VHH binders against RCC1 domain-containing protein 1 (RCCD1). Designs and how they scored, part 5

Target 1, 376 residues: RCC1 domain-containing protein 1 (RCCD1), of Homo sapiens (Human) (a6ned2)
Amino acid sequence: MAEERPGAWFGFGFCGFGQELGSGRGRQVHSPSPLRAGVDICRVSASWSYTAFVTRGGRLELSGSASGAAGRCKDAWASEGLLAVLRAGPGPEALLQVWAAESALRGEPLWAQNVVPEAEGEDDPAGEAQAGRLPLLPCARAYVSPRAPFYRPLAPELRARQLELGAEHALLLDAAGQVFSWGGGRHGQLGHGTLEAELEPRLLEALQGLVMAEVAAGGWHSVCVSETGDIYIWGWNESGQLALPTRNLAEDGETVAREATELNEDGSQVKRTGGAEDGAPAPFIAVQPFPALLDLPMGSDAVKASCGSRHTAVVTRTGELYTWGWGKYGQLGHEDTTSLDRPRRVEYFVDKQLQVKAVTCGPWNTYVYAVEKGKS

## First folded at step 7 (VHH)

Design q1 (from g10 with R27F)
Fold by ESMFold2, look of step 8:
Structure q1 (fold): chain B 376 residues (1-376), chain A 124 residues (1-124)
Amino acid sequence: as target 1 above (376 residues)
Amino acid sequence: EVKLVESGGGLVQPGGSLRLSCAASGFTFSDYAMGWYRQTPGKQRDLVADISSSGSTKYGDSVKGRFTISRDNTKNTVYLQMNSLKPEDTAVYYCAAEFSDYGLPWTEDEYDYWGQGTQVTVSS
């Protein structure tokens, strides 16, 4: 009926190591640019200096400070010093490989282990197979870490569905839609109302009674999205990555209301600076140690989120992309290098009549999958 | 409130030495990359040296081998030891701070916090 267009990936932000974001050259790209035309990419995993692309046919390709390609790849996960790859074997078992990024896919991996078939790999009642993504292993009984020991067991009763790693912390989403966090907490990224570290997974009690569908971990902040489309966000806000007033933007007076609201019951701290445009102290939030509900403009419902080191990206049910946080490499996709402490729609996709379907952030860049709307 | 206070500037003969200090407050010092930049009249600031939270260092080409950056996390202070000073080292030297992510910042634009500067003058 309407002409269909295959999906395309777009990239923007930092590419100073030759990562393929748009042209694949230069230091940074400030507006979305198509990449790898004609390639059927199903997974993008980006680190600061390189990006891993996995195709539906099982081809893995690296772009940036690391290069190389391999076949029979089921999944890949990139961190700055380490690449994890899940390879198909001749039998039902899969092979988890951990590579030093500099020598990835050449010679011997740093470490490799056969992993058991996916736990409860039977069809669910909806007829869809359930498979996790790295760093969570398919068995849901362990995850891969960028630091030894690379294989990290998880208690089976957690029934993990998704796991995301930030720079110093972890987020786990279980089968019931509950969220656990652990690791470093000194920037409030664990969401427990304190800055204390947690050695073991700890349930986020503030989210009890809600069913979460997605988690995302940034450098030192955390995001989850409920099944009803609500966004909960917490952690470090030095660059506005929580969409809360930040010190730098508050000191400019550009984004701050004249009267501050102090939020005590959720554990957030509201601070004030001098130098507001009217001479009054400007409130800002440096750290949000409890999950905070975030409203998108126009009350849009979120379906997907991804975080970089200091920025956040969200996809809405209507296929719009919103970004905020640190933007000095152009990773917010607004044709500039402006940082934001509020959500802003990436107009490129609206202007091109594109629906955003997926987003994945590297530390300082953003990759987006979008499809053309039907012609009218 | 974040404060960066430079000290140790002054007048020095060519070939002499000087040590700059930058005392920091208002943030967890050990989590931040610290840098020294300098500015001559009519120019943008140039990198002199920076040091990550983990101690990794980077130097501008014109000062490599002559200047040494260091930090003392117990005193919340970053230092710049300047040896074999030349007249072209004359500038206002600024201390800068930024949260340390995956290494050192690429440009001065990435540093969000700056001190007031201290004058270094190298002349006979």
Scores: ipSAE 0.000, ipTM 0.406, lowest interface PAE 11.9, mean pLDDT 82
Fold by ESMFold2, look of step 11:
Structure q1 (fold): chain B 376 residues (1-376), chain A 124 residues (1-124)
Amino acid sequence: as target 1 above (376 residues)
Amino acid sequence: EVKLVESGGGLVQPGGSLRLSCAASGFTFSDYAMGWYRQTPGKQRDLVADISSSGSTKYGDSVKGRFTISRDNTKNTVYLQMNSLKPEDTAVYYCAAEFSDYGLPWTEDEYDYWGQGTQVTVSS
């Protein structure tokens, strides 16, 4: 009989710089396609024009507008202009390097610093339990910024567990499950009910009393997932990335379904196309400056989230993948280029009897790790 | 709502110059990349020039060195200075706008907002 494979990575969406998303030819991939980089990938970090792949054996490989490879890599984080790499040295210290993306891994980095790992604790069987997930450094006392100064200290009192960078803002998840945000706020992406910027981490008071397990940051939007599987989402919605009604999706005629307040005589909902043909404004939400609770279809519980520039992806407890937002490069994975202002399950994984375990979005593409159903 | 209005088109002899303007409203202009595309009837739109929110520029191969894109964030306007015009520059020129997350848009598909276009005709 044929060999049963462990998990595999899949990619879809924009690949116009030659990033590996399936065949690697053409401008975009509309359905999930297996990556040829191999099955031992443990980290994918994608930017607009290139993607960094890290293997369990410590190899870093770049695909797209940047190319090259390096060894002893514990972690990598890609931004459009800069690549951050955490490398093992001969001693106990790790080396954090920041490279200009255009010449990454060739010559000298722009900046480098030795970092002492966290004290020994509970280990991950894959051997990555003590390595931090960039941009948060392993010590949890600093993070890497794509803009100098590259090393940004964090107050130890924050007790950071996860940090995610959007285009103009930051989200921090602490050890108690509280969420902080800072940076630009003009699109409501900070979640404080105003559009003002914040220079320092500010606690999201609207989430007090809840324990969050994950954060994700996109272009101008933010997501967090509670320990009980609830999704809270806020920020900019011009492309439907919040799964709330948006004017552009309605005006383009690409909205799949939209309920109206008008009811049929039997109580069923009447769907409306957006636009103000009768002089009344069409309902939409362009900016949501407070966290909004988002329900997935069938009441599914979320466990992981990732955001691109204008799209959102969520993994459920049962291994399903939902995507929504701007989809014109196929980054939603629905075999088309339709944008959505509601969550839609990516049927490819269900059709292939695959259980999704991880998702990471670049600005205009999506990478997914999945295993055969019944394997883990 | 979002509106892009082109102006400055017209008839010009080969070797002449023309300046196009695009006035924008309905969004925070300084946060958006702006671009100029052109189209001859029955053909795809071609990139002429883009300018990012930070001022970085990109040009189509056929216009590089002859055209200059610029922006004035205080007037919410993007400009295209067209010098050394050739008959092949004849087209409808469209202004476009898009959110500028990580730099310049890759293709015309990223631009959500488009103007109605202005005709440029170069003939001898």
Scores: ipSAE 0.000, ipTM 0.374, lowest interface PAE 11.5, mean pLDDT 82
Fold by ESMFold2 at other seeds, fold request of step 16:
Structure q1 (fold): chain B 376 residues (1-376), chain A 124 residues (1-124)
Amino acid sequence: as target 1 above (376 residues)
Amino acid sequence: EVKLVESGGGLVQPGGSLRLSCAASGFTFSDYAMGWYRQTPGKQRDLVADISSSGSTKYGDSVKGRFTISRDNTKNTVYLQMNSLKPEDTAVYYCAAEFSDYGLPWTEDEYDYWGQGTQVTVSS
């Protein structure tokens, strides 16, 4: 009872293919704009050219370069070329489908398979396991990949709770709060202190002793959030997506920039821009291959994170939204197209007396669910 | 230090062909979108062709069907094959590079690195 939903979804950033953000018009939206009211959206999954919306009533709608609708949908996961859809089947099993995105759910899927539904605690008498969202399947023993083979088994010993795919890598959060990564590593996105690829899930040893609650994967960067609200971030930083000093700050400096490269003891590459003869070079970080602790302004605690291709968004325990990284489409939500290498609060939600509850980033845009204060 | 070095320009007859090359160094080439732009005197730079890190291509309207962009990640080089050249193709051709993880850049403003250009002149 009392499951009324007073909130709304908001969108901002790139919409040049007609994706619904605010009005769904133009090529970009620079400040948060409410989406269609009265729609009970439970999942947003955005790609570069289209966005998939799933309602609690089981309706899937596509907006942007692909348009279409389907019923009986439990979940969807969008990539630029492929759309994964989890549908209710005629029996107890769910049906996982992989569609060419441009097909708009018409004709035949590229691939389909019946999958085991969420176990109701029979494998875990405590019954505390939560069904994952795509790309993690409900059984938590496999995930969907945008590249064949589409169905990828996971060892049951991993006890996966969340799985996120970046452009070339994967992050897995297990039931104990441990983080694993695998895939391409040449941008430091795996967090193991090397740039080597990993074919199999590998535990992030640097996070041992900490309990992580969330993971997020971007183009070439990775984020996790601990249960105590700390942010750990690693990977590529040429666009400021790690909230670490970037070349952009050096190019905006007071002196002629010069580059110098060193490696830290944690394996991150530290590069310095040049200054006047009397000044030390200003350091910047292009690659951070180990998890780095990131403090939000005023010491705020994080609870959720999401990553686009070159930006990062974090929701705090008090319902504030912080964004940073590449912002040229307005995907940072600050009413401008400024890129940032430091976290900045999205003032729209504070000004409107809204608490942010969820964030999901497409490659070049950001979708946010927020509720009115005093009713949540 | 990022370097983009164009080559292969020159004088060619109308209807002829040229192949431009752009050798890249100072960054991980396979992670970047590469593009060719051209500029004639008194005009803004125009898109000629882009190619993403994954190999997806986009062409300017005036060159579609005549020009082909390609990349060789083992040589850190992007190419522009220019066929059926016309006098209006006369321009300085610039190579550009920009980080790309999900698709092609929308506008010239998103390219971070530019070469010095190579002259192409199409005349009888």
Scores: ipSAE 0.000, ipTM 0.284, lowest interface PAE 13.7, mean pLDDT 81

Design q3 (from g10 with E110Y)
Fold by ESMFold2 at other seeds, look of step 8:
Structure q3 (fold): chain B 376 residues (1-376), chain A 124 residues (1-124)
Amino acid sequence: as target 1 above (376 residues)
Amino acid sequence: EVKLVESGGGLVQPGGSLRLSCAASGRTFSDYAMGWYRQTPGKQRDLVADISSSGSTKYGDSVKGRFTISRDNTKNTVYLQMNSLKPEDTAVYYCAAEFSDYGLPWTEDYYDYWGQGTQVTVSS
């Protein structure tokens, strides 16, 4: 960053295990609430029942169903049953640890291994590359999995830059801006036009010729953002998490038909709800098995995305936050528990004159870093 | 805590039917979402069918219209009726349960309990 403007983290959505999102007595927070963890947090990684916070000073703090702290932490990545921690070792190598989440970092990790630090010029001998964050390891030659084997090598030819894990799948962004997916595909979350699983990384050919800058993986949906600010989204839409018409919202009349924005690859289905005999239900899209272009309201360009189990959040170039999808825990940040199948701006940040700089979603909550709008 | 036991698997010809049962031990059965998942070697577990604590159902696309999930809370049992079986349905079928505070199915990462599995083989 060029300017060190004051900033704070905010949280909203599910907090029923005591996660730091609100006063600590409720089960959910419906509007963004500032966190007390301070402004030096550099990583937030959230699961359903707990959240891991990492500071630039190397402190890891857990909040929620697991409550504990540790030092010398470079990075952390939370899943519901397992916490991956990258710690500084005594030498030049880092130590990757996998902990049972309920251990709260007490006792011994389930598994640990020394890992190679980031290699200069890994993506190009003439260029400098910055390694991604967990689950991608600093060497960009492996990632950590929430299931054994915890250390998973990646082919060097992939030249991974970013890797994100959904509930059943993986997305990988390479140095050239290409996207690969693998894992479970039963909801179209791999983006290949089929529902078949893939054992190995498979290139998304539908995105060929485009340069992607960001990927995000949700429970059973996938998002990427191009260098020009376009959003491509695919997978499960039962809760409106793709911002395409959904069954539940189509019956209630807040759904729009998005047929003109769909990529026309086999497997894209337009269905009608079958529950009403006495009226014609509106069309809806349950599964989108190939990337669909998504336009934000007001033509805004996206720069960052994050996904929960059934919701999506996007940060625009001008610092606005849009959310959509399943909202019954308040994780959309609109002061209600309404689910949406279209992007809606989170007005809290606009009303407080804040610019959103980062977003990270847990399965059922949302964490946001925002700064005051700049002054001269 | 909860123990899940599957039964009803076996060999069947294409087009045939099987009925799987999953018996659950514990007095909190009615509080759990229940599901059936399947796995072939080298692939991830795949959702077959899921039923919430309130009785709402979800099906994998490859089995929709052929399989039916149901539950009987008085017998602590979840059923999977499998009709029109295909060779592609050959897999180990697992019963799973999760605590559903909000009546929604959870991802595999949130499932608290799994059975040992029952083999279904559809010959061709």
Scores: ipSAE 0.000, ipTM 0.187, lowest interface PAE 12.7, mean pLDDT 79
Fold by ESMFold2, look of step 8:
Structure q3 (fold): chain B 376 residues (1-376), chain A 124 residues (1-124)
Amino acid sequence: as target 1 above (376 residues)
Amino acid sequence: EVKLVESGGGLVQPGGSLRLSCAASGRTFSDYAMGWYRQTPGKQRDLVADISSSGSTKYGDSVKGRFTISRDNTKNTVYLQMNSLKPEDTAVYYCAAEFSDYGLPWTEDYYDYWGQGTQVTVSS
């Protein structure tokens, strides 16, 4: 029998619309706090102003700028203007609904469609029908977009297992562990070594030979985690969300910045600002258009990743949580509002003898599922 | 350092129109969200409008349908077209800028950069 350990959800970061992040006061929470909602939450999806919670019993509850509840919910996915909800129907089909966020779950959705959970063909990949969470649909043949058209077909040969949306781009993980990206590329978030947009899914050739287990998309950056626990990260780094040197930490405060751009061997841009001790500019990276390998302190293996607008969170195999990037709302969980361009362990969970099992970031906050440490 | 300068304020009769501009110096603002806030004496600042780096917009409830925010990234300028002005629109209007995605933080405390403000007065 597998041991069952009690767990709880914790929240930190921005809560200026009254989103549940524990304390429920003020506009931000700087340290992880237990949520006051029940312990039966199985999905958290957060936007800037509201958070959707789905319970194991199929209850959907909204907290923040939107409020309300609904039953028979299989999954939910929150964006700032739109809430996507997948509901069970009486038959084998599910009902995909898209709601305006401010009036979510009241009256009629903006759009709704019955969706087929499996392909019709003789070679139906039955395992693919269990592929993942929104925005990827259960059939793995389409995803929901926050921009019309809300239903976006995927080529069946992609064999999608996971799909994540950033502000302007998409990441897709296929059944073989390959990663595809498309959408806007202006910040290098597509990972192809250019800043060009891609209209169709394009394979990340820089990751060939590696098997990826998970993808995560931030506002303007991208992360994937390999089966062996390695982290690859690319895109925008203005706020340190890639854990690469930023202007704020590399700049000498005595010298006005003079940018000089040069590319590394991997196509990343290296810029320099003024230095303090010898006058040489300190290097920093504003954009990383190729996947970069990121080592966590102590060589820890990653198993889960999630991204907000300008921050990144990673869970290790041993249940530690690391965060980095923009932190001015306290969304890094370090009891301060400091931004970081290096991974830092969230000590709260270590101090409380908790093992982190899951993380999900809203644009400006972080939600974490953690369990008490076992005796063994 | 980034500097924001508002212009276009003034006195206008009820039902009139004004266009505010916010010019930014420094880095290109194509990567930034831009916003307008307004404040009357003794009150906290209210959100008027936000526009993301990708052009998505969000409006305060009291101005929806009357005000339009737009941006010109080649000129590093954000505009606020104010139509059908009412006396309750009288305030100092501030421009703000911050790193952007579709989920802009709309509280004044978290914008990276603020302008000095421009007065708008709606009266007979």
Scores: ipSAE 0.000, ipTM 0.273, lowest interface PAE 11.7, mean pLDDT 80

## First folded at step 9 (VHH; from q1 with S56E)

Design s4
Fold by ESMFold2 at other seeds, look of step 9:
Structure s4 (fold): chain B 376 residues (1-376), chain A 124 residues (1-124)
Amino acid sequence: as target 1 above (376 residues)
Amino acid sequence: EVKLVESGGGLVQPGGSLRLSCAASGFTFSDYAMGWYRQTPGKQRDLVADISSSGETKYGDSVKGRFTISRDNTKNTVYLQMNSLKPEDTAVYYCAAEFSDYGLPWTEDEYDYWGQGTQVTVSS
């Protein structure tokens, strides 16, 4: 069937400030549930305490610790301290506003500037749910920062097409499919093989020869997806957010463990827990400072990724959703509150015959856009 | 290796005071929320107090106004000052740690690291 399939957004994980996540009851939602039925949402941007929803008709609505609505909204990007909003102006220029999150959309913004889009084209949505373009500005010559100065210029030579911010770092995807990182590096989240900070964008040399299609930044970890569907992941792994072995899931470890630290050939820190019956140490990886190739179960190809503070979500080419990492608010979507150091498919969408098309993680929650599968 | 070592427990008269300490190692202390929980035999652990990496605090209802949590990032140590102790405060007190990215944890299940506990006994 060639008829358009209806789509809906689903949410799960933390909602303790009243932000909409399925039913909206309690402090957390452990299984995906539809939200905002009948609303044509094209952007979801979530922070810890509130979520911004933008409709295809240009309505912005806030849910959670911040509330309010505005019209003529083209895009929004939420951080815990501030909300960035891109508004349509009377002419071809757009108005970028930065609001303090507590008083967002009421009174006067902290900062505002007119911006001109770089070019017409793929910036227009195809009518399906999508990830937004902020914090990268439409001109691709700057991005919005959650800390003053809010406007951060980018060298034109970078030719940025996507930019994602973690808690202390940034990832930039350029027009050629190359990845740059900068900011704090103390958990290996920059991917350069060191833990040193970088003040300016630095090319990830380990990914040379590959064409990346997407980047995602978590609290202190990083992900990119190649055009051929491979996942590269690096940074902090104490909660299993890299899908590499963790201290809590080292199955060979027994009580009275002793720990030692060593480095792999790629510079990652490998720590071992002693105390097994035969004396063999139980390896785990706390920090991975170089990109690691991650295989999904069944050899599935990835097309989209998103990260929360300590969890990772990936959408496959066939519309499956895999999640892993810290899960104690139910943000992994497996009907429990367990954390995982391995990718696990979210069975709800398979059981409901839904194809996942997009995922957006807040720090402790996950929002998913899915459509009904077509016939045959 | 992550280690949390409690000290300062013991026997005290009702109305007395104790100060518990928890020395932490194996992680960047200033990035972690720290907490104190207590447990009596046959019961679930109860929150006593939490403190975030930025210094925000939360207290259990039964200890508000009597107990104070504090931290010293230069010594990698969290403290629990317990005043006006009652027999009902008798329990094993556990130190806990969890990475603090947006504030205090909501539940005890968020704490990944736990100490072995120190006994506090309030009796005549």
Scores: ipSAE 0.006, ipTM 0.427, lowest interface PAE 9.9, mean pLDDT 83
Fold by ESMFold2, look of step 11:
Structure s4 (fold): chain B 376 residues (1-376), chain A 124 residues (1-124)
Amino acid sequence: as target 1 above (376 residues)
Amino acid sequence: EVKLVESGGGLVQPGGSLRLSCAASGFTFSDYAMGWYRQTPGKQRDLVADISSSGETKYGDSVKGRFTISRDNTKNTVYLQMNSLKPEDTAVYYCAAEFSDYGLPWTEDEYDYWGQGTQVTVSS
């Protein structure tokens, strides 16, 4: 029996290079727009100027500043200058390729290497987090970087299950539900309570004792979701991408966004500047260098998260989509270009009787997989 | 509420100098790219200069070497030093602000906040 009906992909946000997000002319789509009907997309990976779509039949299609197609593709991961592609071969090994994005898959890749595929898990529906999805390689012993060297080994003892790359940092989720971070830390995106960079994966001690099920990395912020549906978020907040009060979105008047009590309780590294009341701005948090617990409206449990450069999207266990952060391209999906420092439900899916199952953000856009509500 | 207030415009002889100031409020100034644009009647706005939150500058071709943009984050002010002024520099000069982000283009389409403008007139 079927637990859900066939689904569809929707897109919103920036599409000024002709990326698949909407019909007609324009640079932006402000409300969810369905993608092509009849295409069985299992992976969406978007950069600033182009989006890679992979189908269950193994077709890879590029849309936007790069336009091309290829077959026998199992997975793809897009960055602005480079596209990583995992191709099926005639034997048991897969071929990992790195392409210049501008090549549009024509000619030869910049780099290629045979890799051994993982025994399971790679064929889950598009948008679901899965061990071995790029940039994590199927063997879980290396990942693909958008900067040379493209193949980057991981210590076997890390037992990686998921890996996500932000603009300057990496997040790794291990088999035990522990989270490691490394790379640049100047915006607090590593979650260690400092702004120092880390050359090697470093365990997030603040999350010890909790079992995480999902990680997401944005431009300069980080998110993880626990097995119990709690959201932990840290890093840069100048655009409201942490759902914490920001100066540029806070009101000077009667309404003052309060910091979460967990942020101001013992052990918090949350910084607050100011305190003057005469014409002074409302309290705000510019950088959150330690994981902060974030409550969704109505106490909803999160199951999936994705981050763009300056926005965050979360799917709840009951199929709602919440977005927040920088919204000037319409990537929050609220039919406007307003930025938010609080989670807000994307009403389009509720109004259409749709249950959201997956979300993946490009830097300035959002792609969502949703199904009609129902059982048969 | 975001406010951008230009000052320092006026009448000047060819070859002279002026310094424009733009006082900003309502946002964390150090996180914003700031720019100067100018407009002659009947024409679109032209880039004069912009400066990122980190201090990187860009100039319009017609003003390179003559104009200098700078910012003072302690005073929330961006400046335009205009030297060797020519009659074709006559225009209304506008201050603009947009949240600075790595990887975003700084074009007129990206600036959401604009001042009211200050007139600069270089007599023929």
Scores: ipSAE 0.000, ipTM 0.207, lowest interface PAE 15.6, mean pLDDT 81

